# VH-VL binders against q2ft37: the designs that were tried, part 41

Target 1, 241 residues: q2ft37
Amino acid sequence: MGHHLKRVVSPKSWGIPRKTDKFVTKTSPGPHNKNALPIVVWARDQMGIVRNMKEAKHVLREREIIVNGRPVRHPDMGIGIFDIVSIPKSGKHYRILRDKKGRHVTIPIDEDAASSRLVKITNKTIVKGGRIQLNLRDGSNVLTDKQYKSGDSIVLSLKEGQKNEIIDHFPFQPGNMAMIIGGKHSGVVGRIIEHIPVPGSLPNRVILKDESSGESFETIDEYVVMVGRESPAIDRWGIEE
Below, E stands for the ipSAE of ESMFold2; O stands for the ipSAE of OpenDDE; V2 stands for 0.75 times the mean of E and O plus 0.25 times the DockQ between their complexes.

## First folded at step 17 (VH-VL; framework fv_fezakinumab)

Design t2 (at its last look DockQ between E and O 0.63; V2 from the best seeds 0.82)
Fold by OpenDDE, look of step 17:
Structure t2 (fold): chain C 241 residues (1-241), chain A 120 residues (1-120), chain B 111 residues (1-111)
Amino acid sequence: as target 1 above (241 residues)
Amino acid sequence: QVQLVQSGAEVKKPGASVKVSCKASGYTFTGYYMHWVRQAPGQGLEWVGWINPKSGGTFYAEKFQGRVTMTRDTSISTAYMELSRLRSDDTAVYYCAREYDFWRGYMDYWGRGTLVTVSS
Amino acid sequence: QAVLTQPPSVSGAPGQRVTISCTGSSSNIGAGYDVHWYQQLPGTAPKLLIYGNSNRPSGVPDRFSGSKSGTSASLAITGLQAEDEADYYCQSYDSSLSGYVFGGGTQLTVL
């Protein structure tokens, strides 16, 4: 059963009932990796907009679902945090987030909010011609002539004619706002207080402070996504904590 | 048979709130989006917003943002629309309507409507 | 004020053909969003008449037909009957408003 996962061992982040069916769709290798939610699980189990795999396959063949500006073709395609899911023929748009329990949540958004997406820069590659390729957390990449750092977040346009243009940038640095997207503190939004480099192969540490509660959180670089500068851009994007 | 049974007529004063209910039957409540549409006396139809009964997700027309709240109780297959800070121009028949095709965005079954009258 | 423009009224004699237009813009019908039509009999709730530009739900007579072209849609009624006297609304989605939109409605009178 290479394409299936026992439902009882499905990730808690999916937020689906585990004692219904024996198996559930396994996410294909790709975007978001272990943190990915299969599009069919999203559509069927979370959104209830399809009843079964047959219907899911049908709507995918009809290119009814757009993720980050591209039609979804396979039911096992993974979606994750900050992905934009659009239903172009009915004008419905969604942003994928994580709640305070680390579960995938789907937030309806308007046309303007759906016209861009936030993504973390994982690393950079210099390509032929001297241009810089930014490798992004979702497995995609973009070319740019500007200098960015690994760990920074960029906002990409999804508008027709402006696809993948960088329209904003949030540096990974103390004083800027970030969201934790993994670990026990997933879903927390706070200001970066300190970045603590750790020698060796261990992850660097990041201290964040939730300004609303005053509570401090410690996490690792991998789980930190910049979501703003002095203030989070969550209001503009309809992001709920 | 699909049925949408709405609550009775309401009379409210300006500044008050009203909550209209819509009980669904004859189909899987969580399998279809529910829309709310209103119609002022002698006027046309105006879309208010929709709710996904499965997830609880809502989306409202810009005109009603901040004043409208849509909720649902899946245990009794009932959708609710609450409108606050009522004014005279909120006087209308409010309809709940099932969206049959999520992918195309049309409404195939409508409630009989609930008249909400706002008067001093 | 309606985003989709309909004639306020149309009339026809029994057996005639009448057409109701629904004029939109590049942000709704012209953007490729489907147009749906509803019939509202006096004192009743709207009823779905046409979906997806030209499809009829079960129970709707074939004398009702819908079409879409460019930024406009049209509802045609052939063999007009007395029972067709009602208000008709077109509906679509508007990207500029991020919302579903209705036409202003057309009152059809059967002479």
Scores: ipSAE 0.905, ipTM 0.956, lowest interface PAE 0.5, mean pLDDT 94
Fold by ESMFold2, look of step 17:
Structure t2 (fold): chain C 241 residues (1-241), chain A 120 residues (1-120), chain B 111 residues (1-111)
Amino acid sequence: as target 1 above (241 residues)
Amino acid sequence: QVQLVQSGAEVKKPGASVKVSCKASGYTFTGYYMHWVRQAPGQGLEWVGWINPKSGGTFYAEKFQGRVTMTRDTSISTAYMELSRLRSDDTAVYYCAREYDFWRGYMDYWGRGTLVTVSS
Amino acid sequence: QAVLTQPPSVSGAPGQRVTISCTGSSSNIGAGYDVHWYQQLPGTAPKLLIYGNSNRPSGVPDRFSGSKSGTSASLAITGLQAEDEADYYCQSYDSSLSGYVFGGGTQLTVL
């Protein structure tokens, strides 16, 4: 298990996912797994805040690193785009984003920004008792009595006593703002022009207008994360370094 | 031994900018956050912001947002703070200070300070 | 108007005990953030004196001690000496400001 990064560097393209008896396709857990960053690589190699694995294990044992409101206990725990990483004792908070080359970038954020997280709904299920379970891109889930759609984004509170309450909602629809999290246009913020459903197992297509260039482009719906309605709710920086 | 050597005093007109340097030696520069703290004449200490020399990430006190830029050059172990659109109340000694303990947020070594005077 | 309030001055005779208070609020000390203390001799940069509420760096004499309770912290100096004459600052983090904050400073005079 040779996973490590020195700093914000895109992993070299790995070959086609390891051969299995199951068909491997672009589903929400799949793309997230390819881009996960172990917390120890982040802390030691990108941030330089621990010197070695021994120190990393110590700080994790002491619950000094909080990811999305929960202490991280294992150095191999992965973090990814939109995750909130907090260091409560010194008041440092970060959001994980990706640059235009698909590399993880760590954005320092203030306390207010660190009190919530944005997450894409991948699908939903009806659980026993008729309640709706929203299954989220990061592998977590939340119960709701409201109707939300796959492809929408929700904002979840990280505040004590309000944890996982849905406090905002960005529908996947024409006119709303999205960030692209994979493929050629990774890191681009654009406005949805059209969603083109494709029959079968092929990915649905999405046409967007790039906010910075004014030009239209196409991607697949798996790479689209809603980040606002009429304007983006989260800062975007298409960093090319 | 740890040393933080800052650039010399500066005199500026209102509206100009100033760039103060802080050269580190005696430790691994990229292993510790660097803070900037200022002190107006006869006044107390005021935190300006920090930079992570490893990543280049920065965070500024709200009062300085839009006017301060912190950078570094890891090849010469030097941190910089640039303050733009200077006003007379920016007259102060500007210190760089190393954060020894990322987890507790205290500053164990300070530069000698750089006096920046803003006057017409 | 400093976020952390310190008395502007204190004084004591040689050999005596002096305390310097640092009063914060629910968004800083009262939220559980550590308090650190710095000594600033005239014309010099600050020097770390106490970290993590009560810990002394190597080279700082035992007569300096710190404590924290509720929304306040205190620096105690026993066996007061002429060389202790300086300005003293407390420092913490404030969650409402999303930033590091210093007290207004206390000028200690040794009589």
Scores: ipSAE 0.859, ipTM 0.945, lowest interface PAE 0.7, mean pLDDT 87
ESMFold2 (binder alone), look of step 17: mean pLDDT 93; pTM 0.946

Design t3 (at its last look DockQ between E and O 0.91; V2 from the best seeds 0.85)
Fold by ESMFold2, look of step 17:
Structure t3 (fold): chain C 241 residues (1-241), chain A 120 residues (1-120), chain B 111 residues (1-111)
Amino acid sequence: as target 1 above (241 residues)
Amino acid sequence: QVQLVQSGAEVKKPGASVKVSCKASGYTFTGYYMHWVRQAPGQGLEWVGWINPKSGGTFYAQKFQGRVTMTRDTSISTAYMELSRLRSDDTAVYYCAREYDFYRGYMDYWGRGTLVTVSS
Amino acid sequence: QAVLTQPPSVSGAPGQRVTISCTGSSSNIGAGYDVHWYQQLPGTAPKLLIYGNSNRPSGVPDRFSGSKSGTSASLAITGLQAEDEADYYCQSYDSSLSGYVFGGGTQLTVL
């Protein structure tokens, strides 16, 4: 198929009216999974700051929109949960989050909040010289001499002079706070009760307690993003309680 | 033609709340951010915050955090600013102003202002 | 106290050139944020005069011009006319306040 989806088929996580237009922009391969929101859908349909694709292309050519510290050049480039979207010349900054219905929402944030980002470690690689490279969900990587595990989250600085320094760490372990980013429980915030490794190719299971309802539920480790330790990092990310 | 029509003057006692409206016409209301700016008598301009009428997202100056709420009703193209726990130094003309260029942050059309007087 | 500093008043005779300064800091103009200018006639709302440092909206006479350098900006008015008598405000963004900021205003008197 081409680069465009019919709007009725578009992912629910985009939070756009599905019955209004016949076509939306299909997400290009990029740092986020298939639930990633094309930047043009965000700018035109969610934010209303461009009117059409021609205007979107102009804005992107002018480097007006910065995602996680880098200008977006292509209108079909995807953005997703925990991304920082900035319009530097007018001082507008946003974090992409998820509401309790699992839809992407855009939260305005101040300069301090926009100076760092939360990202999940997907795997790690030993590189030249025996150093450890952490490979991150957003497609980027960082080098470290410290021990981190896949499934952990780290906080990276976006400040000039400190870009990509690890300034905080949320281990994937019982007692710590996580947000679910896929499946039935997408958007739910819970505390890890147990990680159940599963032999073979089946996904590992994770049991969590939903902090708002007090009820336990299960998901797979792929859908779990650590957003804090035992306490109150949840407000730091603008996540609804 | 672009018009921003604001609600009439208000007189309030300290501790009360006030809600000012700004009805937009002559353009697509949801395509432009709306700012609120105030001006105390004989004084300069002070930015209060903005709202994106499309998304409903808001951002407030630190000075007003916890006291201001900006909302809108897209069905009648109207933005609102509510200021609570009023003090005498909140006496000012409150303007709504449309932001044309999201990427440069300037206000190209202004309402006529709403005088809010806070006195005991 | 205004974040951006402007002279409280300036004056000039008809036909002359006047300038109005707008002095900021490293967290606003000095950080590269644009400066915009507004004219406010007595008893009226502000009106956009200059945007993006030097751009003039349609309907604003070309005798109004703006510039920016370092931590400061200037509004220049040439061919001064009686109807230019007004208050003038500069505006920018300040990263330390995470907000939009105005100058204290300059009262222009045409002699």
Scores: ipSAE 0.747, ipTM 0.902, lowest interface PAE 1.3, mean pLDDT 87
Fold by OpenDDE, look of step 17:
Structure t3 (fold): chain C 241 residues (1-241), chain A 120 residues (1-120), chain B 111 residues (1-111)
Amino acid sequence: as target 1 above (241 residues)
Amino acid sequence: QVQLVQSGAEVKKPGASVKVSCKASGYTFTGYYMHWVRQAPGQGLEWVGWINPKSGGTFYAQKFQGRVTMTRDTSISTAYMELSRLRSDDTAVYYCAREYDFYRGYMDYWGRGTLVTVSS
Amino acid sequence: QAVLTQPPSVSGAPGQRVTISCTGSSSNIGAGYDVHWYQQLPGTAPKLLIYGNSNRPSGVPDRFSGSKSGTSASLAITGLQAEDEADYYCQSYDSSLSGYVFGGGTQLTVL
């Protein structure tokens, strides 16, 4: 198992040219799994803030890049949707999103916006002591004493002294605003109209309505991330309708 | 040799828009952020915003949000700053400046500036 | 009303040492952001003089030095020369404004 992937077969979501170098960095197992963009690919190919792997490694050793409040250690670390990337010494902050084509896009954000991140709850686990562990879409988890549901989104603080505190919550329910983050309707923001449970191993269906266009979209639970309640947190999350 | 060549002086009426260009040479255009800084006559420097020529990403000072648009054409290594709804207090020399170290946030090369005069 | 405060003017005789202060706050210099200095000769664009608090770019004489402490930074010029007559600006980042900030500038006159 090598550290490289043939560039021509790199995920389309990376949005990088494929006919340049033969190989590209393969994302290490970890955050976002198959939906992850290696930090070196982000830095080099998308952002152009490093020229090569050697420079990338140097930057990372110097802890110049912070992801979700933690220094990046390895160039193959994956980043994904709603991750916050910060360059603390220059005051640059970014949120990772996906465009309508499902490609990772980097949105510059201000200091305030960079102080929190949105993440979807995948499932819950009761841990020893009776506390609830929320398993999050990015592969991380947080402990809480409050009740949340799978499919809900939570907002986690990245502020010093308050790291990983839940500061907001967006329930997965009809009437609330969500963003589609996968499939052919990636990037669409709409109000959940209906949640249709499907018996068996098939994914549940979700109907969303884009209120600006009036168009309805159907997707699956996995691709839905709550981004608000009555209104989307557009200004806060940099989500374009 | 690094050079930033800016477009010529502009005279505009209040309410109009101005677009200033900055052509970069002597280095890889997409490898460095480009900042825009302005200086009103007899006044100090004021940061307007930056653009990542590689990604096209932009970030503006709060003061200019909604009025400034920074773009680039990588094919000709040129950055652009457009300021709309011009007011008299927008009269200034506008500089493009390269950020050498993305991680430290200083500008090592500056254009000669473009005077934009807004007068009725 | 610059975020970083500089004295409007300083003066010195040739050969003397002058110091230009740059006073910030907890949201910029005090937050740990680097301070950079620029020299602007009359009728010209600013030129990078000091980066990263105390580093000199190539071509900048060692007469120029920068320092940072607490919420303030300082530019020192030793062996003042006539060609040093210019405006000097400190620059940093301010987290409260989410943006790069400059001092008000200091006009250095060589007497």
Scores: ipSAE 0.910, ipTM 0.956, lowest interface PAE 0.5, mean pLDDT 94
ESMFold2 (binder alone), look of step 17: mean pLDDT 93; pTM 0.952

Design t4 (at its last look DockQ between E and O 0.43; V2 from the best seeds 0.75)
Fold by ESMFold2, look of step 17:
Structure t4 (fold): chain C 241 residues (1-241), chain A 120 residues (1-120), chain B 111 residues (1-111)
Amino acid sequence: as target 1 above (241 residues)
Amino acid sequence: QVQLVQSGAEVKKPGASVKVSCKASGYTFTGYYMHWVRQAPGQGLEWVGWINPKSGGTFYAQKFQGRVTMTRDTSISTAYMELSRLRSDDTAVYYCAREYDYWRGYMDYWGRGTLVTVSS
Amino acid sequence: QAVLTQPPSVSGAPGQRVTISCTGSSSNIGAGYDVHWYQQLPGTAPKLLIYGNSNRPSGVPDRFSGSKSGTSASLAITGLQAEDEADYYCQSYDSSLSGYVFGGGTQLTVL
């Protein structure tokens, strides 16, 4: 007969060894901002790869979806810009970006592009033993002995055995390339001209040049994510203007 | 019944482009990825790429990057594959194939194929 | 050369058992990716025969079976019949190519 060849694959548990993750914080990037997209909305509504919540819970129980190197356990877990979403058993990988209207865009990417992720450092704390904990925009944390500043971006490995190792760094400074992730200029890639600290509770201001148009513009530092040094690393990460 | 009906055979000169269509029926078109696979005469199967008909997202084999474009029209349940800058070694039967299981990546239903002949 | 290596041909008498190998590498089968098998009769499109290493779709006789071990997979056909004469392809995913890969194909002849 012509029945479903397999109605829902009863997948073998994709057992990513949890004990191979050696960083002090191993938590999955969790959403703490209001732009986070629940994984079930992504899978059901944007991608059409699950039909309902019951199927979503099934595939999550089977560890079919990996976000930033870790299995998603809950259908309401949020994903956001620069996150890597993988379906390892079928070799499908995606980077989450935003378009110029601030809408989530899912970009299919190859294995090499899926082996690392970009994150912005929001602040840092000193932990026991005098080490520095970097607190990242996506809600995750990384320990380091190296000196990084708030507003910088780091690139974290997603390779097994090297998960969350810092493999690259983009300082927040004039001359370096940034992507704007909010406000009027969301999605624009530009070069930092000037960072203008603002006393009080108001956001600090950042002046950038959009090198494609030659026009300068202003935004707040919250919306600025470093994506390169003198040249953007856009092709490496699949980032669009 | 699941059917994938492909456009008819095409003869092209080197340097031209070809656009093959694949009309789906008997299932929810946007619920399954569509693959394109080609087979040169007397040769084996070669994967070209896939499209997600829901999102429009595509992914191409490295060999075809820059020469292939996959699109779809969900209003008529039709997927398309366009291959540009054709060479004689692009002569092949081009199949569309439905991916039944997104999580494992195998194809359960295939079109009958579209022969594309590239000759000078 | 094909990423997945299959013998170019195999043969067997009616009623016999034949096997078709599919040899990969650490970037495909050896990385844990599933192997699927397709049968292609002359002049026709491929037909899914085995998925997920060892599962048979509805309508495929139980004399077809698949297995996977290490970097290799195998398709076994028991009780060989004349209508089994066809080309057989294995398929997997390869992480170094970031893509789906097929074996070179095996022509099965029933003597």
Scores: ipSAE 0.813, ipTM 0.930, lowest interface PAE 0.9, mean pLDDT 86
Fold by OpenDDE, look of step 17:
Structure t4 (fold): chain C 241 residues (1-241), chain A 120 residues (1-120), chain B 111 residues (1-111)
Amino acid sequence: as target 1 above (241 residues)
Amino acid sequence: QVQLVQSGAEVKKPGASVKVSCKASGYTFTGYYMHWVRQAPGQGLEWVGWINPKSGGTFYAQKFQGRVTMTRDTSISTAYMELSRLRSDDTAVYYCAREYDYWRGYMDYWGRGTLVTVSS
Amino acid sequence: QAVLTQPPSVSGAPGQRVTISCTGSSSNIGAGYDVHWYQQLPGTAPKLLIYGNSNRPSGVPDRFSGSKSGTSASLAITGLQAEDEADYYCQSYDSSLSGYVFGGGTQLTVL
C-alpha cells in the first residue's frame, strides 16, 4: 500500500481519469518532486503502450525505456517537464511538456531533438579540486569549469560519447524567454519583463509577458525555467500547447 | 479477428487534399500505434508516419512534414490520414498498418489499401 | 533510392533454397535496429513475414527464416513453393532520417 496512491487524489497534472481504479502508482521520491508522473502511469494511462503493471515491469526489466539517456528500472520513477523519453529499439522519442492547463503532455520528437535536454540549475556546489557542481532540477548534477547562475537553464547533450556536456545556456534575466512550470500559469511561455527580489524567506517574483496575447503573468522564481534568449529554443522541440 | 477497413479509392487534382480513413476492429484501438505506408504504382513501400490513438500524438516522415495530418476518432476506432497540396507523385496506394510491438516497430496487420490518384 | 538495399529480383526452382539480402548502414541495421520482413503477393497488401530479425508470426511456415549480422539482414526460404512467388520487403528504422525505412523490394520468381 505504501507504493500506491488513491487514484482520486492523484495530481491533476497527470491528466488521467480518476474514477477508474481505486489506486494508482505513487511516484518515488526523486526528480520533479511530488508532482512527477510515474513512468508506469505515463506508459499505461497516457500513452497506452502497456496494459498493466505486469507488462510495465516486463518492459522495464528489458530496459526498453530510456529517460534522459538512462534506462528506467522502476515503474514508480518520476518523469517531468523537459525530460526526454526514448524507446531506442523502435526509434521513438518524446519530450515531456506542460499544456496550458498544467497537465503533462508528451510530444513526439525526432532523433536530433532527442539528443539533448533542457534543465534548470537549482544551485551550485564547489567540490574538491575547485570544480563547480551544478545541481539540477531533476535531481541530477553535472561538473563544469564555467560559471553559471542559479536559475539559469542549460542544455545537456544525450549523445553517446558526449553525455552531460553542456551545449547551450539560457541565462535567467529580463529580456529572455521562459516557461512557467508551476502554479496556475503552468505552460505559459513568455518573455521575462521583470525580476522582483523579495526580502526574507518569501520567493522572488517574476513578471512574464506572453508576446502572442500581450498578457502579463506573475509567478515565482521556482516556477520559471529559461527556454531561450530572444526567441524560445523550445520551438525546435515541438508543438506549443 | 483484427481487421483494418479503409475508405475507397480517390481521384484528386493537383493542389487538392485527400483524407483516407481506416476503421479498426477486433482489438483495442487505443492500445496500438497506427502507421501509414504508401506504395506508388510499381514501386516499393514508403513510410508516411504514425499516430498514437490513445494520446493523439503523431510523428511524420520528414518528407511529408507540413503536408500530412494524421488524426483519429476513438469513438469509432477510426484513423485518418490527410495529405494536402497533392501532386502527381503522390499517386499511390495508401495503407494503414497496426504496430503490434510498440517496442520493436513492426506492422502485423495491414489494411487493403486505398488508391489515391492525382491527375490533372 | 531506398535506404535499405535489396536485390531487385531472385529466382529459384521448387524445393530449392533462396536468400534475399537487405543491406543497410551504420544508421539503421548497423545501429542495432531490428529488421522485419514483409511478403506482398501480387495485388495484395503486405503481410508480416518475419519480425525482430528472426521471429515468425503465427501461420508463417518454418521454411522462412531471418537473420541479421553487422549492417545487413537476410531472409532465407527453404523448400521453395509456387505460392512463395511475391515481392519481399525488409524494414527497419533509420536514425539519420528519424523514420522507418523499407528496402527497395525483391521480386521472387519460382521457376
Scores: ipSAE 0.895, ipTM 0.949, lowest interface PAE 0.5, mean pLDDT 94
ESMFold2 (binder alone), look of step 17: mean pLDDT 93; pTM 0.945

